VHH binders against F-box protein At3g56470. Designs and how they scored, part 4

Target 1, 367 residues: F-box protein At3g56470, of Arabidopsis thaliana (Mouse-ear cress) (q9lxz3)
Amino acid sequence: MVTRRRSKKKKKTKRKKQSSKEKEKYQTFINLPCDLLQLVISRLPLKDNIRASAVCKTWHEACVSLRVIHTSPWLIYFSKTDDSYELYDPSMQKNCNLHFPELSGFRVCYSKDGWLLMYNPNSYQLLFFNPFTRDCVPMPTLWMAYDQRMAFSCAPTSTSCLLFTVTSVTWNYITIKTYFANAKEWKTSVFKNRLQRNFNTFEQIVFSNGVFYCLTNTGCLALFDPSLNYWNVLPGRPPKRPGSNGCFMTEHQGEIFLIYMYRHMNPTVLKLDLTSFEWAERKTLGGLTIYASALSSESRAEQQKQSGIWNCLCLSVFHGFKRTCIYYKVDEESEVCFKWKKQNPYENIWIMPPLNLIDLPLFDHRI
Below, E stands for the ipSAE of ESMFold2; O stands for the ipSAE of OpenDDE; V2 stands for 0.75 times the mean of E and O plus 0.25 times the DockQ between their complexes.

## First folded at step 1 (VHH)

Design b4 (framework vhh_7uia_1)
Fold by ESMFold2-Fast, scan of step 1:
Structure b4 (fold): chain B 367 residues (1-367), chain A 123 residues (1-123)
Amino acid sequence: as target 1 above (367 residues)
Amino acid sequence: QLQLVETGGGLVKPGGSLRLSCVVSGFTFSTYEMAWVRQAPGKELEWVSSISSTGSTIYYEDSVKGRFTISTDNAKNTLYLQMSSLKPEDTAVYYCARGSYDYVWGSEPLDYWGQGTQVTVSS
């Protein structure tokens, strides 16, 4: 019968940039008590919070402090068909369509601290890209296999930034390549792979407390310490084999978590005991929300139980599923799908917006 | 066509020395990581040593560290393995290999590996 709701909002996704002829009237001298100011600002969505941060120093400091607590990761969708990019903010349930000509020919490898690591398989160029500022930081070229995973330790603006990749060359050894910021070349290390002789792929990489944790498609966990040039395969195994398309590994404040999506079953969360190297199932996250995608993950702690993001998994799901993103409440064992899968090919990744932005260029261009 | 040709193997007494050479053709030597691997009869393939494309980063298996030295001559497109203080346990076929990053070795054509050179350490 007749469609109950009209879908006419799609005609306004790309618009011409209008000349900003805003007359700056004057900065308002607002003398509000700190607790009242924070109450007012806590009610503002991210766009208005960013605008409010330009009023004066006191408002700027209050707005930035609230961004630390309330800003959620954003989800970027990469389309290979028309070179368009969709940025989705779950807190506002809104999206923005963008075009990044700087990323032509690049594919996404990893996301951390507001930065994307991009790779061009035709030129072997490696590039850090910040989608919020449009800053680019090129890295030395490196040949990588199509399905090879890569990670980095922190933002490329830090001198402690370390790039990391690992490959299994044969059943008997692996190759690790690392690059420290401002080094002259990539460092190569070769180690024996003494466990799980028949595994071929590393699927998940996280950085925690100075080491890289690497998980294989068979559930084998290994760590690499770049300061010691040390590779070790850990004895623990998860209760269920993770497979290539149904697990996500994440780190939060020194703790390692593994999320399983086995077929159409409810997600299971495991936590690694760093002393015994055993995996233990968790039925609560203690207010933690995990944003997981195939290539990287983000997390944040929520302090208020009445928040809609308390004890939640926000999962990017691919292969054989009719849903792209699932919002799953761990303690309630309930789910909400907040984005339905479109036809392939596409890819996506979670990214945390920088907390020190005075304005957001994406919103200024959305007229 | 890629070629890796190993020479320098032979029979040597314990405590002796040998220098293995690998002449490379069909690719630019200085753009790839190179490795020496060995296989003793009835045993699995064992990685021995690797050297970076610039020659600045070198790694050794613990059992050969301090006894073996890997080096390159880029002008001659040649990889070397200088072996000293040889032990009976070093008896193996030694292979020169390119591209330790190629994760599909085992289904790879032999072009990424040399034909090997036999080293026998016996009294």
Scores: ipSAE 0.000, ipTM 0.165, lowest interface PAE 16.4, mean pLDDT 69

Design b5 (framework vhh_7uia_1; at its last look DockQ between E and O 0.01; V2 from the best seeds 0.00; counts 0 for: pae E 21.1 > 2, unsure alone 61.7 < 65, placed apart)
Fold by ESMFold2, look of step 2:
Order: sequence, then structure tokens, then C-alpha cells
Structure b5 (fold): chain B 367 residues (1-367), chain A 124 residues (1-124)
Amino acid sequence: as target 1 above (367 residues)
Amino acid sequence: QLQLVETGGGLVKPGGSLRLSCVVSGFTFSNYAMAWVRQAPGKELEWVSSISRSGDYTYYEDSVKGRFTISTDNAKNTLYLQMSSLKPEDTAVYYCAVDTTQYFEVSLGPHDYWGQGTQVTVSS
């Protein structure tokens, strides 16, 4: 079982990056009753999908492709003791409690590509952490204010990983710090401040198409292009006032989505037109599911409704004394404004688990 | 408690120079961004210059850029503003201020975050 676990983990790790052409090749290799094979495999639970993938190369490729489609983000809850963490998969209603003593004193900054960026405000330590493998990648220290946001562009295992934060904003200037992998120190850049004079915080940062998009508390959108070392404020403003109960922002395949939350009305979903930089309200997510958390959010284009999570916002809540998720269907009436309450931004975050959860050392799969 | 004391103001002819000082006590000076603000007669408070907590970055209002220089001496817990090429429109009471947020704000808040001010008068 141990040997089988190590073998599958090595294979799954080597396939961490997946191209669309490789996925298409796997679909074309399923030739002997492909539609019947896919039907049988799609009805298997995850454990049986893993076992079916061991039958032959054709079955293996089909099972792995279907597994990728069915993998959803997990929600991490951070214990107030700083020693334990709860991972929750809302699509399979699976959870586990983990202990990471090495993260004592750290708060979360951002999540992307299965990695957390973690910061200790007392020691100024900054590190990437993968909760599924327990790999740590330390970064040079940096002082950050309590409400200062920091984001990164991709997994720290990539040579193109870039960290980004806004460290200072005055009437005339904005100071940005970036860190590119294996640099000796943080790079500092100073730009003219072109924000309206009443802006005082950035609430959301996403990375898309090589640039960081930064949203202020007043609905102004700025961008930073690291390849040009360029900063500017974009002209578009949402057609609605900013959410009185916070906001979420995410990207999907180059598209930027913004959700405004209100205390007394349903959320507003907006999509940015990257050509005109105008925001348009959306009545549907077009099959997209947004897993929303304050520091970063995840999105998925769901093609199968097996879990019931499709075309919705997934929000972390307490139902009584239990940590769960609620779902807001954009095209249906909802009472989300009474069910959801704005939470401490460091309390939880969405993360993408690896493709082969069964082979991970963190999970006891006692078979 | 927190104290900020400005000195170095005075009467100067146009084109002259002055160096303002602000001695800070009651907290660790190098952990906060610092600023100079001014108030001309009959006008609102106006931001002049800021320096980051580390001293790495300095910022200036457009009308003073190239003429004024902000700096710190952490050993003396002192903030400086070197003013050169002074003009009559620079006439004001100059205050030093502590910025405890990422964004600098100008306010007439409680005395905990402001000095008493020092008068600069530029007149022929």
C-alpha cells in the first residue's frame, strides 16, 4: 500500500502542470467504447476511480482526466490556537483536522496553485506553505501593516513566481515591493499616486494575464504590470456603490469577476470588460462557481452537477456552531444577506488540493 | 505619552533656507512613517512631505519637490525638513506628524499625533 502510494504520488506530482493539449490527447486515446467507458468511470466514487486507473493505460488516462474535472477547492479554517487547521471539501462533505506547529504565529496572506503565503507579524517572517505536502519555501523578511495585502503570481516551485504588495500610499506616491524567485532582496518601485484623494485601502488583488489587478475600497481598479514596471489606475467604475459588507474578486481564464456583499440586500456580481474597462452586472455566472474568501478566491467551470455545487457563490458560514458553506445561486432569490456574515479575513481561505488526494501522507485512507 | 516638538522656524528672505527639526519621544521612532504638514494663514492643512518608516522612501508635494528634503536621524529620534529656495507661498506653521496607517492622512486630530508647530515666514 505504501509502495502503491509512493508510485502514484510520483506520477501525480510529475503531472502537476497540465496543458490543454495534453488533456485533449488523453480524451482522443480513449477509443474502445469511449462514451461507455467514460460513463462507467464517471459514476465511480474517488477511491474507485483511483483503483480503476490502475487497470490499463487507457483507463488510467480516462480516470485522471475525470478526476481533474471533479476536484473542487477545499476550505481551510485556521484555529485560534495557531496549531491546528481544518480542511473541508464541500463537494464531498469531507474534512480533516491537521496540525502544523511550524506555522505558529503566522497569518495567511494569499492562496494560489495549492500554496499558501504565510506571514508572522511578530518576527516579519514570510514563507510559502503547502498544507498537503508540508513543504516550506522561506522568503526574505518584510514588515507589513495589519491590513496590508500581499499576493503571488503562481506556485513557488515555478521560476516565474512573483510576490507583490503595496507598502505605502501617500497623496503623491505609491510604493510597491516585489520579489522574484531567487533574488537576494525585495525590489522597491515608486510611482505617482493617481487614485482619488479619498482612497485609503486596497481590498482585493488578483493576478491575470501577467499583471496584478488591485481594487480599492471605493471601487477604483488599478493594475501593476511587472514586465513593464508600470502602475496606473484604470478608468472603469462599477455601476453600483461598493459593498457595505465587503467584496471578493477572482479571475477565470483571463476574466475578472467582482462580488459586492451587502448587509441588507443580495450580492452584486460584476464582470470586467478588459477592452473597455467597464463593469457589467451579471445575472448568471455562466456555469462558473466562485469559492469566495476575503484574501483570495477560487473559481471553477463546473461541467458536472454530481455534487450540486454549480453556477453559484460558495461562502463560508457558521450554521449554529458548525463550520460549513452556503451557496448563492445568482439567478435565484436568496437570503444570503441574513445567512452570511463578514468574517475576519485571516480566519479562512480556499485552496486547490492536489489531483491524487488518496496518495497524500496527510490522509489515512485505511482500506 | 507621545510628544513631538518642532523647532527651526523663523523669518527668511525669499530664496533663503531653513532646516526644521522634530524630536519625537514616547515610542520607537523608526517603526512609523513620518510627515511634515503645514497650514498657511486662512487655509486648510496641507501635506508637504513624508518619509517611510525605514527611511527608504521620501515623498513630496509637487510645489516643494526639488526644494525641500525630508530625512531622519534614528539615533536622535529626529525628523528633519531641509527647505531651500523658499518662496512667500511657503509661509505657514509647519507641523510634524506620525502616520500609523499605510496611507498618510492629514487631520487636526488629538495632540497625540501632532507637534505644536513652528512658524516659517518668507518675506522681503
Scores: ipSAE 0.000, ipTM 0.126, lowest interface PAE 21.1, mean pLDDT 72
Fold by OpenDDE, look of step 2:
Structure b5 (fold): chain B 367 residues (1-367), chain A 124 residues (1-124)
Amino acid sequence: as target 1 above (367 residues)
Amino acid sequence: QLQLVETGGGLVKPGGSLRLSCVVSGFTFSNYAMAWVRQAPGKELEWVSSISRSGDYTYYEDSVKGRFTISTDNAKNTLYLQMSSLKPEDTAVYYCAVDTTQYFEVSLGPHDYWGQGTQVTVSS
């Protein structure tokens, strides 16, 4: 009877030694020095960072620690072939692919405060969309012309959010529509047309200090004060445009800037004098970084960023039907081009990521 | 709805000529700069030519300079590309598009920026 007990003890010891060696092999990845782990994780795209964060507690902590609070605007663009969107962080040169089948048929009308105003020309549906949270805020339907511009004042989560558009420009009258948060219907206002009669389309709209500023393709600037229900055409015009150029209008802390980009020329920056309503050329940004695209603009007053992107114009530009991002230092008159995926420039929109990007389900974990 | 309809493509011998047309609807044609782009098989989209909204300025890719002429008829809402001295290298699908290099326009869905295109084949 004594001999059977010895054989059972030997099998238990071999299993314990194998389990300890297997545990030791798995321990090798867990015991990576934190600095080395961070180094590896720092090279991962955000998607992979998120995946890596699910591996273990140590990896999770390392991944989260490296998830930089993005304080700089991202570029969003959408695919021509599918309902996918891509986010690009120029500062980190990181890409994130997103899929939004719910936005099929929609186009971007405007971007501000991390939100996209989306319009479906087939259904006349209008909605706010947050690409980071996938939140949708539907608006009342509106028929919009192809070239009709829209803008909103702030995030739709605010009760003060105001949506603005010019729906009609006739010889005699301008029709404006506004939508206030929680309103049942669009408010329509009609004003006498005081614009010059030559080819007036609104090209750029920005909100500043309670007022919508509307720039026409001819360089006329108009303002709409929703609180007063007041419309006026301002007397000032930017300098005459020589040739063909792109135009961006942006707002920063009550100041309004106009950026002209001529083909094969350096960008010109104009600042609006709010007293005289005249445009003056600026040769310095004063530490301001401006991110501008056709339907979005963001500005940051940062003196030093780790990314080296400061005190410059960051423009999504179309050159030879290639998407490019240029950084132009106004003070130095120097340009740096950053290349990412070649896409239609119409599809490039600046968008501010949320501060809590780490907590956001940016990636469908189901893929 | 924005529509761009390209026509005028076909098979032509080297040295031949074609005239492409693009009829535009759904927006004020005269308010926008327009462009021709092309895509050859297995190649990326290539810019060919642009014309300002006023028609006063025309731009061409180096490879087509002196051979191609871009023009507009505002009354017909039509963009044209006269192609001469065609080369095999010009073989591509040609698309009409709004030229965003002059004015940044509304971001539409990816399918709204150009039409179906017209095939140009230059072969002996």
Scores: ipSAE 0.024, ipTM 0.441, lowest interface PAE 4.4, mean pLDDT 79
Fold by ESMFold2-Fast, scan of step 1:
Structure b5 (fold): chain B 367 residues (1-367), chain A 124 residues (1-124)
Amino acid sequence: as target 1 above (367 residues)
Amino acid sequence: QLQLVETGGGLVKPGGSLRLSCVVSGFTFSNYAMAWVRQAPGKELEWVSSISRSGDYTYYEDSVKGRFTISTDNAKNTLYLQMSSLKPEDTAVYYCAVDTTQYFEVSLGPHDYWGQGTQVTVSS
């Protein structure tokens, strides 16, 4: 009895002494002064910031606060031939390779609020996918053309989530199809085509202040208000930009921007005046950085001019048969060549990680 | 092979009524929205009406609202257009069409997504 108690006590004392050293180390870490804590956490990549947010409430609040300030959109590359995906963080210049069997046969259509809208052209199935949680929300089937654009208003976890697509039909009519979360089927609305051109395709869609803004390949801008079932072609046209080889439309806090790309000149940025519907050229973005791709865009406000991403365009473009991310300083009238290249057949799209993440299954060691 | 066969057209006086029928074969009727499209002599194709897959949502061109009614019978794979208070301006060939199309298939012409049509003539 006594001999057994001594052996157990010695093991318990040794374990308690090791636990005490671990506890002292842990207590020193969690009791770090706030300025040093912010310094340590600000140096962590997103995955480590998310892990750090699980330590205690104070660390969680500090980590989330820094995500609001420092988290940049991630660039996702999708293989067209297999289930391989690559996430790239441009702020840290680091990437990770992932496999999403759930997305087999799906192509990407749109990105908003940390969610991807995926479409399977063989099954006609639509799927919301969150790459940060791996949550899937299937939607009713819809027949779509290869180059048909789609958008949604907000995360599918919201009852206000609205799916939207628009096409022009042979009969000089615009056909709009919408789906509200939990509806039984797609709703179709038909409007006269008032774009006054022989052929228009819709290239860019953004959602802002309850309406969908739709940009055509000819620079015509139209809006759809789902609450009023109202379609209107706006009178303003962006200035002609000879030699442009692409454009991107983005939204930030109710403001609409249009970016023209050139092969041999720096991009130009226009902002829409929502009162007059006139486009005005901007020589500065006031610390805004725009992340744009053909299917969607993201934006971040930067406060520090010395930040490497202050007043910047981060554009996913097709250059020399490769998908390339190009970085431009708007206010310096110079191209800053931070180029990331991927061979065809990769697609790419920008996505903003959710700011309130407490776990990131992408970095689960079991995968 | 997809086949659309329209019937029910004919000559009618102004203020009269006709019911057009479209029998569909070669695809699952309930998987697609359906439409009626017309072409008046010397004019472009004009959309008339559409109906959703379930039949719960119907849409009409402004000039026919309150006069025309679109409906389906899924058990018979048949699309209907009930036309009342007909006007001379309604004179056209009426085509049954699949409302949802792909860009590539549109290039194959009207025979793949539209039927051969049925003539409606409104004249005294």
Scores: ipSAE 0.000, ipTM 0.302, lowest interface PAE 13.5, mean pLDDT 71
ESMFold2 (binder alone), look of step 2: mean pLDDT 77; pTM 0.797

Design b6 (framework vhh_7uia_1)
Fold by ESMFold2-Fast, scan of step 1:
Order: sequence, then C-alpha cells, then structure tokens
Structure b6 (fold): chain B 367 residues (1-367), chain A 123 residues (1-123)
Amino acid sequence: as target 1 above (367 residues)
Amino acid sequence: QLQLVETGGGLVKPGGSLRLSCVVSGFTFSSYYMAWVRQAPGKELEWVSSITSSGSNIYYEDSVKGRFTISTDNAKNTLYLQMSSLKPEDTAVYYCARELTEYSSSWFGGDYWGQGTQVTVSS
C-alpha cells in the first residue's frame, strides 16, 4: 500500500510540474498578436474554431469575425439503416460522425436557416431539428406521400415560420397545406390543377420574397402566395437540353437560380427574371457559390475572384453511375470530385451553420 | 414605377351592365398580356379574361363567356371589361393584372395588380 501511495505522490508532483509548464505555454498563446492569432484561427476547422472562441475575449472576437467571413455550408449525410449521420465540411475536408436516437425513423425533407425539417412516415410526425444545437421543435402530424415535398419560410424560432406542402393527389386539383408555428391545425387550400396536360410531381420548392416557388418534373414553375392565398402556374418553361438527369433550384437574396444536370454535358445554369418570369442562361454567377442538393440548396457570395470558391457549384450528388460530391467551376467549365460517396440523393442535404457557435453542445468548449 | 388603376365599379341590378377601365403606367403596355381577375366575398381569386398586347388573342372564363367583352386602347394604355347581363354571382372586387402568356391560368399578381374596383349586383 506504501509503495502505491509513494508512486501516486511522485506522479502527482510530476503532473503538477507539467500543469505549470502547460499554464506557461497557455499564457504565451493568449498573448499572441491579433494578426498572428487570426492567421492561426483561419486555418482551424470549425470544431477547433469553436473551442478557440472559449479561451478569452480576444480569441472569441477573432473566431466570431472569421466565421462571418469563412463560414461555408456543411453537407449532412443520413444513414438509412441506423440513427447515425455525418456532418462534412468540404472547405476543410473534415467530418464529424454523430448519433441522434430521436431522429430514428425520420427522413429529411428540407433545410433552411440552420434548421432541418424531418418527417416520420410511420408516425406522421414532423420535427424541426437543429444539428448544431440539437434543439427539437415538434409540429402537428400530417399524412404525406413518400415522395411529397415540403418546405418552410424561415427558422421555427420565429413566429412568422410557415410550413408548406403541395400535392396533386386528384388529377383536377392542387391541394396546398400550410401551418404557422403557433396554429392549432393545418390549413388546407384547394386550387384548379392548371398543370392538367401531364400528371406532374413537384421536385423543388424555394421560398423567396413571401412566395413559394414550386418546380415540377416537367419544368413547369408554379407559385403560391400565402398572403393572398393564391396559386398559379407561370407561363414559361426553363430552356434545357434533352437528356437532363437532374435539377436543383436555389434562392439567393431574392434571386432564383435553376441548375440542370446532364450525364455527358456541362450543367445549364438559369436565372429567373422576377418581373417577366423569363429564364435566362448564365455563364457566370458574379462571385456566387451555390451548394446544391436534391431537397434543398444553400448559397454564398464570395468577396474575391481569386477565391477557390468563386463562381462555383458544389453538388452533393452527381446523378449517374458514380454518386460523388462535385465542385464545378461555372466560368471555367471544369469539375473536381471532393468526396466520393455512393448515396441516394434524398439521404443528404446542405445546411448553413450559425455565425455564432458559442453554445454548441456538439463541442467541448473547455481547453 | 408600375401602376394599375381600376375604375367603373358600382352597384347594379341583375341584368344590368357596367364597363370597367384600367389605366396602366410604368411599363410598355403592348409587351404584355392583360387580365381581369375577381375575388368574390369569402372566396379565392378567380381569373375572368385575358387579352394579348396586340388584341388578337382573347380568352374568357366559361361562366362569363358571351356576357363580358375584354378590349384594349394601346394609345391610352387602358384595358376595358364591358360586362352585360350581370348576375348576383358576378359580385366581386375586380382587379386589373399583368400576365406573360396565352394561358389564362398563367399570370402574376402582387405589385402587378391594381387596388381593385367593387362590383355589386343586387336588386
């Protein structure tokens, strides 16, 4: 017993000396000049940036400032067999594997403002989930077909949050269901199906300037204005080449973009003129980078042309035999595969992390 | 700035007639389809009629066909709706709207609609 106590005492003394040396090194890092601190922090992956922000006020301010400039969307991969998911940062080529038992049986429907909309087809439960905070906001149940699309207008923490889904279950009518965050029940509205010439399914939904834009598999664009309770079909169709095998629609600061993908040709990038409702092909995005996935998309404006992410499409899954993540430069018509992963297009989605990451339970903020 | 101003609504007896006018400004009138759309009390918006910028292609909702006539005066940037044989079910706020195509179901609301003019058909 005496031998063990002496060993522990010596080990404790050695540990105290190492702790003191570690404290001296820690003080040296705290006193690093701001310019060098920002250079070091700019090279840290998001997880380490969050930890660094907890060290002191100067580091916190530097970390938050860099997140405003350098925060890019993350890609989430969902497992079809368990409750695991992978968050991937393509800019740093880093990933983090997480488990959330509460998401067992849920599929992802939409992503906006750092929140995911999840649906359980067995219980008909809808759930908002924030993967950064692990906050859950359950919504009233709703029966939906497996391939039925759903969207929302903004974060569920806002009282102006509106859930939206559209279906053409009856050939002659469109059924729209909406829910405001504090309502007791879903509102149902029925409109004449002006897409009558073909049985159409809705593939993409975006919310812009108070209106939901809905794209069909045949290229028809419809809009729903919840303030007017008004649904209509827009006159034009996006020009596309034959043999399109996928499409992505995105919104950025009131502008709507559509990307058609092809197996053997470069993507077609289109922008909607909101005054004429005509589509125009674009050969440049003016510094915009679009992060596109089958269910939802994110976008970011780049500050410098020399940035590696200038005028780029970051596609979560390329339709074809090999399903890989692709980084495509629109103006150079060149692509790079940045992550190889075989997965269903509906099992992944882009999400924008919050600018302020101070109180994230995913990460240990202690040094 | 885009403006659409509707006039000519009012109270009329069943079987009566009214002419609605819409004066437009802020865009090239002859470049667009123009439409009349109505909203009856407690009901959703209903398309009534559309006319092309040239006046050559004209479309009507079945319930108004033969009773209503849409026309334009391009020199005055004015859209008209001549309504005859009015019925109580024609009671609505009538809006002038801009649309882009020959499809009567394909039009743009919001800022491209006027303030509306009330038509009441009652004995």
Scores: ipSAE 0.000, ipTM 0.117, lowest interface PAE 19.5, mean pLDDT 70

Design b7 (framework vhh_7uia_1)
Fold by ESMFold2-Fast, scan of step 1:
Structure b7 (fold): chain B 367 residues (1-367), chain A 121 residues (1-121)
Amino acid sequence: as target 1 above (367 residues)
Amino acid sequence: QLQLVETGGGLVKPGGSLRLSCVVSGFDFSSYAMAWVRQAPGKELEWVSSISSSGGSTYYEDSVKGRFTISTDNAKNTLYLQMSSLKPEDTAVYYCTTDYGDYLEWPFDYWGQGTQVTVSS
């Protein structure tokens, strides 16, 4: 505790300061050739990559280019006990906890193009929410039953955005409601019911090439074409129903896939023939990775075979009660399991992050 | 509030028997299909058995067929799993769960706290 060494300490500090100018290792700004910049940025986690994209145009382009290659869908878990949300990145196998107080009282309905469709059953309020930008787009109120499904065609920032739901299924009639982003009110259309004789619920809805495809809990496929105001029930059914333990429908670049799961069996992947409307089994996805959850799905084409998610099914729902989330490699017929989480399958959803982000409100600290 | 309470677990020797019970409160028991699932230490959740909402249909995992029997007592709002010829590989925490009957064959939405079954010599 002797202050006598203060003068020696001053001299050492000044010597160190002069020496540090010669041996300085830090930089206040890095202007590197594109190849070297990409090599450095490729080693950053996604959150740091997003922060780095805010530095300047050169860094932004490098970060976005790497996100095109490495960005996969994220899984969002919704907690009912508080306003907390758990975000999971399967490519990095990392979790992040977030708070969205603005979504208090809302349940998730659907996910597409980086947007969530949220519904408040107490107020009947519908809300588009972007968790990456925190943008909100409110929609006219609509009463929905608890088991009612809703979908949309594309981002609500587009004038072509169309909301779609089936509001009632009776023995004779189907009632469909739609809303275009610039409309004053919901449009109601009534069609003859050509579904199976028993009451059916809709489990999966996908939008592809201008058409909504709706899968029932019994495996029936229905089609709604909003341009023609046309409803039809397709005659074909999957070759074999695996016994009602998991059935997920996905869309990728105009192609529709159906994933069947059974308690003891490996997942079966079927692809819809859009000319015959018949299902055909697939033993490979050609590098495609499918991210399926109860309310919606995402997909991406993977270029690197060394990726743990190449040619894979990533399923965030029950699989015959054996697990809540699985990675299944279709061509190897092998699986990697996640630890089980006590989550309702309707309280998690896959979402694709936007590639062109300059700033992410999800991260408290910036570079 | 919906509540599922599992009891009846314990330590037994291989070849022994045990009866698990799940007392259901907060809903109409006869309206839901019920299931038993288990999780062994460090392993994934495994489905064991299901019974339809009417009680007329029962289903079993192949490894437990002929050894386990699922049943209900609607008057007591209780689900049972009678286990016989127990094996070390049956060691797990056993959970009671439900789904939405014949309309929604998945997901299973409501889980109890579980009861530990240990089969050891």
Scores: ipSAE 0.000, ipTM 0.133, lowest interface PAE 17.8, mean pLDDT 70

